# VH-VL binders against q0atu2: the designs that were tried, part 99

Target 1, 119 residues: q0atu2
Amino acid sequence: MLDKKARIRTSREYRNVFEKGKRLSGRFLIIYYVENALDNNRFGFITNKKIGMAVIRNRIKRQLRAIVREYQGQVKNKHDIVLVARAGIGKSSFEGMEKDYIAIMKKAGLFARNANKID
Key: E = the ipSAE of ESMFold2; O = the ipSAE of OpenDDE; V2 = 0.75 times the mean of E and O plus 0.25 times the DockQ between their complexes.

## First folded at step 6 (VH-VL)

Design g27 (framework fv_recibokibart; at its last look DockQ between E and O 0.78; V2 from the best seeds 0.66)
Fold by ESMFold2, look of step 7:
Structure g27 (fold): chain C 119 residues (1-119), chain A 123 residues (1-123), chain B 108 residues (1-108)
Amino acid sequence: as target 1 above (119 residues)
Amino acid sequence: QVQLVQSGAEVKKPGASVKVSCKASGYTFTEYWMHWAKQAPGQGLEWIGEINPDSGDTNYAQKFQGRVTMTRDTSISTAYMELSRLRSDDTAVYYCARDTGSLEYPSGHFDYWGQGTLVTVSS
Amino acid sequence: QIVLTQSPGTLSLSPGERATLSCRASQSVSYSWLHWYQQKPGQAPRLWIYDASSRATGIPDRFSGSGSGTDFTLTISRLEPEDFATYYCQQYESDPWTFGQGTKLEIK
């Protein structure tokens, strides 16, 4: 899973992203993101009971963390980013979630210059 | 509907540990931050820390760092606060309290509180 | 750490009187981060006023909150017997979260 320094960990940090951040919606995901004062990125993940039972929610979180981990080196630094799973994400494939993530992150302008190779 | 029920009073010796439980009902346990606070006899309230019940991430007040551990069991909607190396000034009522807002948008105030757990440290 | 200082420490009044409770912060606190709780002996605190001036669910309109910056007040226009309790202010402006030491409102 992601390094402790790469995780949003406190209630104040989550509140800050939601309150001050920008929002973009994809097919399976919503991201909220805001510039931070650190030298690194931090990621948070939200799934709620409407997505399904705990087993399903845990699977979705695991898959999202894997996707974020794969592309984290290509994300521009200094951002706090929260991924919110939308209803219906449980019917998506891993590849579907991955494509959605890439599309949203490109639209947000959060991939670094060399990120063109991921497309 | 929303209810936080804490474990019963404890009497401990200096140097021991205590683990207080807080069982949530009437809402989705993993969708709200949980906090713990201390109130010494005849004194005001002091924040100890918080836990994200979904991720298990914690954040503690500096005064308690190194002595407090907050955990949870999502299968039974229960939060725990363990305080180690107990001292006489740890004698207090300990409360769990729920943040009014959601995980992603916490409000910073507490709409539901447990009934409190008295921990007495004496020798 | 933001220190919240409440005054007076104890306020002795009779039913029907007006009460004014003060909370002063050691540095500026946005109105949306300043909250009030009521606590009676042997009971848990109860959320009373949030965001400096908004009443929590079921709180009578005789309670009002106001203030900004470093100075906040809780006012009770006409005291009822059930209003005699200790009141705490609390801030969320910065970590750690802190409470004032309380004002005990007692019947005289």
Scores: ipSAE 0.517, ipTM 0.825, lowest interface PAE 1.9, mean pLDDT 90
Fold by ESMFold2-Fast, scan of step 6:
Structure g27 (fold): chain C 119 residues (1-119), chain A 123 residues (1-123), chain B 108 residues (1-108)
Amino acid sequence: as target 1 above (119 residues)
Amino acid sequence: QVQLVQSGAEVKKPGASVKVSCKASGYTFTEYWMHWAKQAPGQGLEWIGEINPDSGDTNYAQKFQGRVTMTRDTSISTAYMELSRLRSDDTAVYYCARDTGSLEYPSGHFDYWGQGTLVTVSS
Amino acid sequence: QIVLTQSPGTLSLSPGERATLSCRASQSVSYSWLHWYQQKPGQAPRLWIYDASSRATGIPDRFSGSGSGTDFTLTISRLEPEDFATYYCQQYESDPWTFGQGTKLEIK
């Protein structure tokens, strides 16, 4: 569950990420990211650009939120991150989007060692 | 032409809820933040909150938190503001307004406004 | 929250005169985040000046905005009959976004 405190909610904060953040492109996703002054990560989503019809856009939104939720614990703390869907994402599988997300987050240096894992 | 067309006037009893609509046309609805403002009779403007019409994320002024809910339907380019537990001081004209900037670079000023919806709360 | 105080509350002038409208913020506002709207009776507000000093599309040269920090001004160099309206300042510095109470510009 991506709760309210893990979401970028204000228009001003979205602007801050795009204006001051770093950009990294994947196959299906672009991320914009910046350090925040909070104790947690926050995520924003933009899926409006050339994705396809409403049923495809709604699927993409649900799947991206699910992927972000699944990997939340691996993301280096104190970042505001906005995911922007690229035009080709509508043709992707869930696994394809997941793989792209992992790849771009690793390339950005945003995946941290999971300190809470006990085995 | 860019237009924001709001639903018609409403008369409600104290304790009821009201849901105002704002239908956008002439632009891509999901590419601009939408805001809502209140104007009580003879008074100034008061910002209520904002919604990202693409993601559905909302941000509300603390004064309205818990009583206001903003939603949208992207299939009909329409934004909604629902205000619950109405009281007499909720009597006002309610406006929707589009942020001038893009979804990525909002400007925090509002270039297009709806015509306003008068909500009267009376017993 | 940032409180915006506009003065005077009512300004009575004649066409041809110069108008100066003040907006004072309770804490510092970057010039990029201070905007002005014009509203006529029975109408929705209209964006007039944005980023403290930029005129919105279609707004005549006789209107100018200035200021920084906590003190902002809207100036009308030579009033025309259509300029008599209520003017509101608005800040986008700190959430929640707020408006001033308005200055009503009326015919003397």
Scores: ipSAE 0.793, ipTM 0.898, lowest interface PAE 0.7, mean pLDDT 91
Fold by OpenDDE, look of step 7:
Structure g27 (fold): chain C 119 residues (1-119), chain A 123 residues (1-123), chain B 108 residues (1-108)
Amino acid sequence: as target 1 above (119 residues)
Amino acid sequence: QVQLVQSGAEVKKPGASVKVSCKASGYTFTEYWMHWAKQAPGQGLEWIGEINPDSGDTNYAQKFQGRVTMTRDTSISTAYMELSRLRSDDTAVYYCARDTGSLEYPSGHFDYWGQGTLVTVSS
Amino acid sequence: QIVLTQSPGTLSLSPGERATLSCRASQSVSYSWLHWYQQKPGQAPRLWIYDASSRATGIPDRFSGSGSGTDFTLTISRLEPEDFATYYCQQYESDPWTFGQGTKLEIK
């Protein structure tokens, strides 16, 4: 799990991202992102019952956290980023989720200049 | 439809801990922020903190930090508030309340409330 | 924190009269984050007005909310016996959530 500093933890923080942030939709994910006043990134995750049963939602959550952790060091600093899982994600493979994440983050311009493992 | 049912009244001694439960029904528990409020006898409402039932992340008012712990059991759609090192001024009715907004957009107001749990702290 | 000051502390009126309850914030609060609750003795609070001026489900038309910035008002055009209760305003413009101290509307 992401450490406390790397997580969006309050309803106000989530609200701020949704109100002031930009929104991009991928195949399996929607991301909301906004610059923060910190020197680190914070991530939030949202799943709902449209994804599927609790077991599925928990699995998806774990997978998304794993993906975020994998590429965390390659994301531009000073951003709050919320990942919203779309309904179809429950039927996707991990590789499919990862590919979608990379694609949407690239489109958002959130990866650092010389980031690797993003092809 | 939507209901929040809290545990029964508690009587505790100073220095003890109390854990109040709030069982939610009629909606998807993990899709709404849950809040807790305190109301001392004859006094107004005081916000204690909030919990994201999906992630378990919490945010507490500074006044209660270090003494309050909010948790949840998603398998039974139940939120918990534990208050430790109890003192006489902790005597109050404690409420759980659902944020009207979903996790995707917290609205900052409470549309459903538990019936309240009286906690009495006395020697 | 944002302090909400309600006035008056107690308001004594008779059925049929107009009631005006004030909620003043120590700093500006967006209308989306200012709300009102009604509470009767021995009961949990109930959402009454949200987003400063929107009536919650089932709330009669005689209730209205208004205001912006630091000054908000809850108005009851013609009091009914069941309207006598304590009213709280609440904000979440910033942490922490805060409530006003309440206005007790009692029957004269």
Scores: ipSAE 0.719, ipTM 0.910, lowest interface PAE 0.9, mean pLDDT 93
ESMFold2 (binder alone), look of step 7: mean pLDDT 92; pTM 0.932

Design g28 (framework fv_recibokibart)
Fold by ESMFold2-Fast, scan of step 6:
Structure g28 (fold): chain C 119 residues (1-119), chain A 123 residues (1-123), chain B 108 residues (1-108)
Amino acid sequence: as target 1 above (119 residues)
Amino acid sequence: QVQLVQSGAEVKKPGASVKVSCKASGYTFTEYWMHWAKQAPGQGLEWIGEINPDSGDTNYAQKFQGRVTMTRDTSISTAYMELSRLRSDDTAVYYCARDTGSLEYPSGHFDYWGQGTLVTVSS
Amino acid sequence: QIVLTQSPGTLSLSPGERATLSCRASQSVSSSYLHWYQQKPGQAPRLWIYDASSRATGIPDRFSGSGSGTDFTLTISRLEPEDFATYYCQQYESDPWTFGQGTKLEIK
């Protein structure tokens, strides 16, 4: 689970990310992201009904939170980032989602410089 | 047609907890923020908090932080507000209300409201 | 938190008259985040004006909203009997979202 401080919780902050932020699409994920005025990064998640039944959506949510938590230390500080699951994500593996996340975060320039050497 | 139908009136003793439900129909439950508001007898409206029905993330007014818990069950399109350690000044009508905008672009105004649930806290 | 102060607390008027209801914010609120609700006794509030000046669906054109910054107004050009109710302003500028204390419009 992500620390409470690392989550976007207010409706206004979701709106700010979608209205003012940049968008980058991957295979299974879309991210919307904007720089914040805080000391830390915050993440939001949207899995939506069109992905499938509740059991699939709940699995996707758990796996996405686990991936974000694992790579949290690699993310450039002071960003609000919302992950939006694409319709095809229900058929992906955990590894597939993880690879897509890393690829889009690197392409967005959101991973620390040293993360690019590891990949 | 969009409807929000709340659970019936409750009478509770001081120190107890109450859990009010709000069943949504006529729209995709997970695509709109849900809000809760309090209205004490003869008084105005007071915002309690909001929940993202998709993620389950919540945001509460500081006054209620520590005593309120908002949850939802997406399988039955129902939102819940639980208020614990009840006091006499918690006697009020509690409303659920839907944000007019989408999850991505909430409007911060509320187009549909539940009918309200009267919670009475008395000995 | 932003405090919204409505005035007057009670406004006593007759059908056919003009009503002007004020909502003042303790700090600046974007017009996109100032909204009004009507509430009748025993009923849930109903969205009336949103984004300071836009009428919600089905609201008669005798109702208008205006204002910016810290001063907002709801105006009813010619009161009808069904307009007597309590009106609340609400802000979505700063968390927590807040309502004014209400203006009760009553028959003289």
Scores: ipSAE 0.740, ipTM 0.883, lowest interface PAE 0.8, mean pLDDT 91

Design g29 (framework fv_recibokibart; at its last look DockQ between E and O 0.53; V2 from the best seeds 0.58)
Fold by ESMFold2-Fast, scan of step 6:
Structure g29 (fold): chain C 119 residues (1-119), chain A 123 residues (1-123), chain B 108 residues (1-108)
Amino acid sequence: as target 1 above (119 residues)
Amino acid sequence: QVQLVQSGAEVKKPGASVKVSCKASGYTFTEYWMHWAKQAPGQGLEWIGEINPDSGDTNYAQKFQGRVTMTRDTSISTAYMELSRLRSDDTAVYYCARDTGSLEYPSGHFDYWGQGTLVTVSS
Amino acid sequence: QIVLTQSPGTLSLSPGERATLSCRASQSVSYDYLHWYQQKPGQAPRLWIYGASSRATGIPDRFSGSGSGTDFTLTISRLEPEDFATYYCQQYESDPWTFGQGTKLEIK
């Protein structure tokens, strides 16, 4: 599970990410992200959007937290990132969500490694 | 219409725990932040903490950190606040209140409040 | 934490008079994040003014809010009997969110 230091916990901080952050959409996920003034990354999750019943939303929450935890070492320091589940994510597999997350984070330039070489 | 209905009054001994419930109706429970506040007899309002009912993430005022736990059950649209190791100065009316804004854009003001739950701590 | 100091603590007036209630913050609060509540004995607080100056739904136009920075005011231009209550300011600028101690408006 993500350490409490790695979680966005305050309502005001959620608002800050949505007001000032950048947005990038994937197939199943949208991320909103902004640089923070802390020494660490923090993650938030929103799964209430037209996803389905509680059992589906709870599975998605659990799986998204597991994915974020697994790849947290690759994320560039000092970012607040909120993951928003899109309608349709309930039909995805764990592997499908994981691949979508990796693709989005790479496109956003948020992974600490994988810098592209200039041709 | 939107309603927040809290559990009934409780009388507890010092050192006990109390768990207050707040049942929401008339809106989508997981789309608004929920807050808890304390009001001691004859005193003003004191913010205790907030919970994101979708994620379950919580944020507590430092004064209550270590003694308060906020949870929710989305299947019955109910939020809970548990206060442990009760002292006489915990005697108060406890309120739940809904943030006016959305989960993504909370407003930090509270449009709907529960009726309050009186908790009396006495020996 | 941001401390909100309300003055006076008690204001004794008659219906028909003007009431001015002050809320001072220990540090700057964006006006979008200063709010006012009305509370009557035995009742939960009710949102009254939000974002320093916006009246909540159903609140009469005799109520107005103003201010910025550290200095905020709630004004009632012509008191009605139902306006006698305790009024609280609240800030959402800095965690933890805090309330003022309240101003009790009572009939003289």
Scores: ipSAE 0.786, ipTM 0.896, lowest interface PAE 0.7, mean pLDDT 91
Fold by ESMFold2, look of step 7:
Order: C-alpha cells, then structure tokens, then sequence
Structure g29 (fold): chain C 119 residues (1-119), chain A 123 residues (1-123), chain B 108 residues (1-108)
C-alpha cells in the first residue's frame, strides 16, 4: 500500500501533472510526470471506462498500485507521476503490466542511478 | 440528463454523525471530480472537500480535516460525505457538485449541483 | 489559503439600473481559475461566469465578467427582474477552493 504522502490527492495536482508534465506511452500504460518541490514522490492512477467494466478497472488499479509499491524504492525522488491505463490493459497479465511499467520508467529516466547496488 | 440526487433532510444531536449521499446519473461517475460544499442558513458557500471517484483519493479544507470523510461506491455511482462530532454550527444545507472538466483536466468550476441536504443539529 | 472578499455585501437597485459586483482575492488568481455563481433562495447555485469573463451556456450578454490578479468584477449592464439573486465568486488557484461570502443583489 502506498503511504498517504506518496499519493497525488487534489484535483489541481492532477491537472498540474497533465498540463505541465511530460508523457510517455507504453503498450498498456501512459505515464505523465513532472518534478515537484517535495522530498518524495507522489503517484496517481487513472482508469477510464473504455478499459472495461468496474470489476476489471478495480482489479487493474489494485495491480498497478502493487507494481508501483514494488519498485518505488528505485524511483528518483521529487516527482509527481500519474499512471493512465490504456484500453488494452484489461487483457494484459500482471507480468505484462510490470514489464511495461519498468520499460516506460526506464525510458523516462525516472529510476535512480545505483550502479553498485547489490539488492 | 446529468443529475445529482442527494439523500433527504436529517435532524441530529450534538456529538452525533451524519452521512449524506449523492447519486449521480447521466454521465460516467468515475470520470469527474466530485466536490462538497456547506451553506449555513442565510450564509454563503463554503468548500468542504473533493474526491476523485476513480481512485478514492480525497482533499479536505483544513477546518473540516479530522471530522469529514468522503467516500464513494462506484457500483451504484454514489458519493458520500460523513461529518462526525456534530456541533450546532454544522446546521446547514450540504451540496455535492461535479467539476465541469474531466478527471485529468478538471476545470475547477461546477456546472451540476445536487439539490442540497439540510442537516439540523439541535440539542 | 486564498480569501475572496466580495463587495458590497448587499446591493439594492431597481430594474433597468447597472450593477457592479466586486471580488478581491488575498493573492493573485489566474483569470482561468476565477468563477462566478448565481443563487436564488431555495435553489442550488448555478455556474454563471467561468474563467473570469466567459459566460456559461444560456447566460445573457448583459452579464460580463472582467479582471485579473487580485481584482475581479461582475457587471450587469441593465438589470432585469430575474437578475435579483446572490452572486458568489470562487477560485481554483490554490486549495482549498474558496468562495467569496457573496453579494446579495436585491430590489430597492
């Protein structure tokens, strides 16, 4: 579960990320991201109706939160990041979403540089 | 078309809690921010908070922080606002209102409002 | 938080007159984020002007909004009987999204 301070909460904060942030599209996800003035990252999630029924959208949201939680220690601090689920995500596996997330976050340069880290 | 229908009037004692509902129809409930506002009798409007119906994330005005809880049930397109530890000055009409813009690009103005719910707090 | 102060509190005028309602912000507000509502007794508020100067759907052109920074104005060029109501400004610049205390426009 993401801590309260690691969540984008307000409507204006969401708009700021979409209005001023950069976007990158993967196969199942789009990310929007912008530097913030905090000492931490904040994450937001959007699943639109075109993805499928409410049960499917809720499952995808839970899975995306789990993925973000798994990799949050690798993400460079001071970013607001919104994950937008694409229409095809309903047919993806958890592993497929995870691979897509890793690829798109690397492409965005959002993973911290830690060449010597063992694990 | 777009409609927000709120639950009926309530009378409460000081110290109790009240939960007001706002049922949305005529649009996709999870694609627009929902706001709540208070209007005491003969007084102006006061913003209470907002909820993202998709994520469930909330943002409350500081003066209501700790006493207000906003939730929603996406299966029945309904938003809720619960106010606890009621005081006499909580007597007011409470409105839900939809942001005119999308979830990603909220406009910050509200074109659809519920009819209001009168909550009376009396000893 | 941004405080919106409306003046006057009550404005008593007759049909046919010009009305000028003021909204002053404690901090600068982008014109895109300053909005106006009309409310009549027993009714929910109605969006009237958005983005400082844009009329909502169906709002007559006798209503105009203007202003920038900290000073915003709603003008009614020639009052009609249906225009007597309370008007609120609202800002979306910084949370909490505050309203002004209202200006009641009433028949003299």
Amino acid sequence: as target 1 above (119 residues)
Amino acid sequence: QVQLVQSGAEVKKPGASVKVSCKASGYTFTEYWMHWAKQAPGQGLEWIGEINPDSGDTNYAQKFQGRVTMTRDTSISTAYMELSRLRSDDTAVYYCARDTGSLEYPSGHFDYWGQGTLVTVSS
Amino acid sequence: QIVLTQSPGTLSLSPGERATLSCRASQSVSYDYLHWYQQKPGQAPRLWIYGASSRATGIPDRFSGSGSGTDFTLTISRLEPEDFATYYCQQYESDPWTFGQGTKLEIK
Scores: ipSAE 0.556, ipTM 0.840, lowest interface PAE 1.7, mean pLDDT 90
Fold by OpenDDE, look of step 7:
Structure g29 (fold): chain C 119 residues (1-119), chain A 123 residues (1-123), chain B 108 residues (1-108)
Amino acid sequence: as target 1 above (119 residues)
Amino acid sequence: QVQLVQSGAEVKKPGASVKVSCKASGYTFTEYWMHWAKQAPGQGLEWIGEINPDSGDTNYAQKFQGRVTMTRDTSISTAYMELSRLRSDDTAVYYCARDTGSLEYPSGHFDYWGQGTLVTVSS
Amino acid sequence: QIVLTQSPGTLSLSPGERATLSCRASQSVSYDYLHWYQQKPGQAPRLWIYGASSRATGIPDRFSGSGSGTDFTLTISRLEPEDFATYYCQQYESDPWTFGQGTKLEIK
């Protein structure tokens, strides 16, 4: 589980990311990202019924959190980032999901220089 | 159709705790933030706090911090608000309200409300 | 916090008349973040106007919302008997969410 300070925790904070942030779409994920005034990154996750049943949504949520945690230390600081799961993600593999995340984050330029373990 | 059904009226003594429930139906519970508001007798509305039913993350008004706890049970699409260390000025009708909180709306507003739960605090 | 002050506290009018309700914010509120609710005795509030000027589903066109910055208005062009109630404005420009103290529209 992400640390409390690493989570977007209010509806207003989510709103701010959606209104002020940039949007990039991948195959399975959409990310919204904006710079914050903090010394750390905060992450938010959005899933909806289009993904599938509750058990599927929960699985996807868990997997996305795992991916974010794995690469958290390699992401540029001072960003609020919201991950929105697309409908097709329910049929994706973990590896496919991870690959999509990396691709989108690279395209966004959110990985720090000299980051390791990023294809 | 969207419905929010709250638990029945409560009578409590000072110092006790009360837990009000709000059962949601007609929509995907985890897709909308749930808010709670207080309305003392003959008074206006006061925001208490919000909860993300998906993550369980909460945000409370400073006035209620330390005494209010908002939780949810996603398996039954029910949100809960617990208020502890009750005092006489906690006597009020408490409402749950759904936040539109969707990308389709530029901002959140309360489009659906529970019927309210009267909590009476008296010795 | 942003304080919303509504005026007047009580407005006494007759059916057929025009009603103008004011909501003033202590600081600027974005257009999309100011909303209005109607409440009748013994009932829960109901969404009435959202985003300053958008009528909620089922709300008659005799109701209109306007304003920007710190001054917002709810107008009822021709009062109907069922319009007599208390109206609250509400903002979420910043935490915490806040409501006006309400304007009670009563029949003269």
Scores: ipSAE 0.646, ipTM 0.890, lowest interface PAE 1.0, mean pLDDT 93
ESMFold2 (binder alone), look of step 7: mean pLDDT 94; pTM 0.944

Design g3 (framework fv_recibokibart)
Fold by ESMFold2-Fast, scan of step 6:
Structure g3 (fold): chain C 119 residues (1-119), chain A 123 residues (1-123), chain B 108 residues (1-108)
Amino acid sequence: as target 1 above (119 residues)
Amino acid sequence: QVQLVQSGAEVKKPGASVKVSCKASGYTFTEYWMHWAKQAPGQGLEWIGEINPDSGDTNYAQKFQGRVTMTRDTSISTAYMELSRLRSDDTAVYYCARDTGSLYYPSGHFDYWGQGTLVTVSS
Amino acid sequence: QIVLTQSPGTLSLSPGERATLSCRASQSVSYSYLHWYQQKPGQAPRLWIYDASSRATGIPDRFSGSGSGTDFTLTISRLEPEDFATYYCQQYESDPWTFGQGTKLEIK
């Protein structure tokens, strides 16, 4: 889904986002975010056991990656962003997750232009 | 009680591959980073890499990049480290180790270790 | 990569004595990212001191860690027989994470 270059891959980088980043909660998502020294954005994803069984968690992970990919052109450059799925996300639709993502990214001031899908 | 149990000793020929397993119990496997380290006979510890058990994302030390592959199977709470194109200086005890901190806030130090797996590469 | 150099390589002392083990980093390491492990022959390493100065669970108060920047120290105020082991420092400041070569503490 997302290019390797657009993913947060190391444990230390996750720690940096949680330690130094800002936090914003949505209905189904929490984001932690910090400005990076790169020329691109990087995303991390965390789901936990409280969301549901493996099939549910795998669905959530795929759908969140798809949403992030579709809206990556709207995100201000130079940010590391970690999406944490809340327990209630397992009951959400794709549309519900998408709307929550857009709302929280707008609150964070991370969307640079209209939050329309990038085709 | 948290435990990491590794697979048994292996003897391999140069050029072969070895796959070491590390079965976790006593905690939620997907909520902690897993690390792998090498210790050659009579030598110190060397970090090989880490895996996020939830996402499957990996990060390897440059020295092992291209020869090491880390994977996991969340259904059986087991992590794997595969090392390919084995040579004599790969003879070592290999350890898996759990990050002390959470997946959300890793500590970078390791509170629980597997017992180690001796891999011998001989011709 | 950050190289951690431990000194001495071998330290020969008797029970009751004070031990001072050094770990020098080739680049600055935040104290939050320097840790120490104890290892006995045939055993896996055990977390001993984390974040430069915090004792891991169950570690006696005769052990203390200190330091910042490039110079870190593990001190054992009064050696007990069970303390003779190899000690490794480790950094989590910069990828790849690295260990020192170890200091072997042996009975004189």
Scores: ipSAE 0.674, ipTM 0.860, lowest interface PAE 0.9, mean pLDDT 90

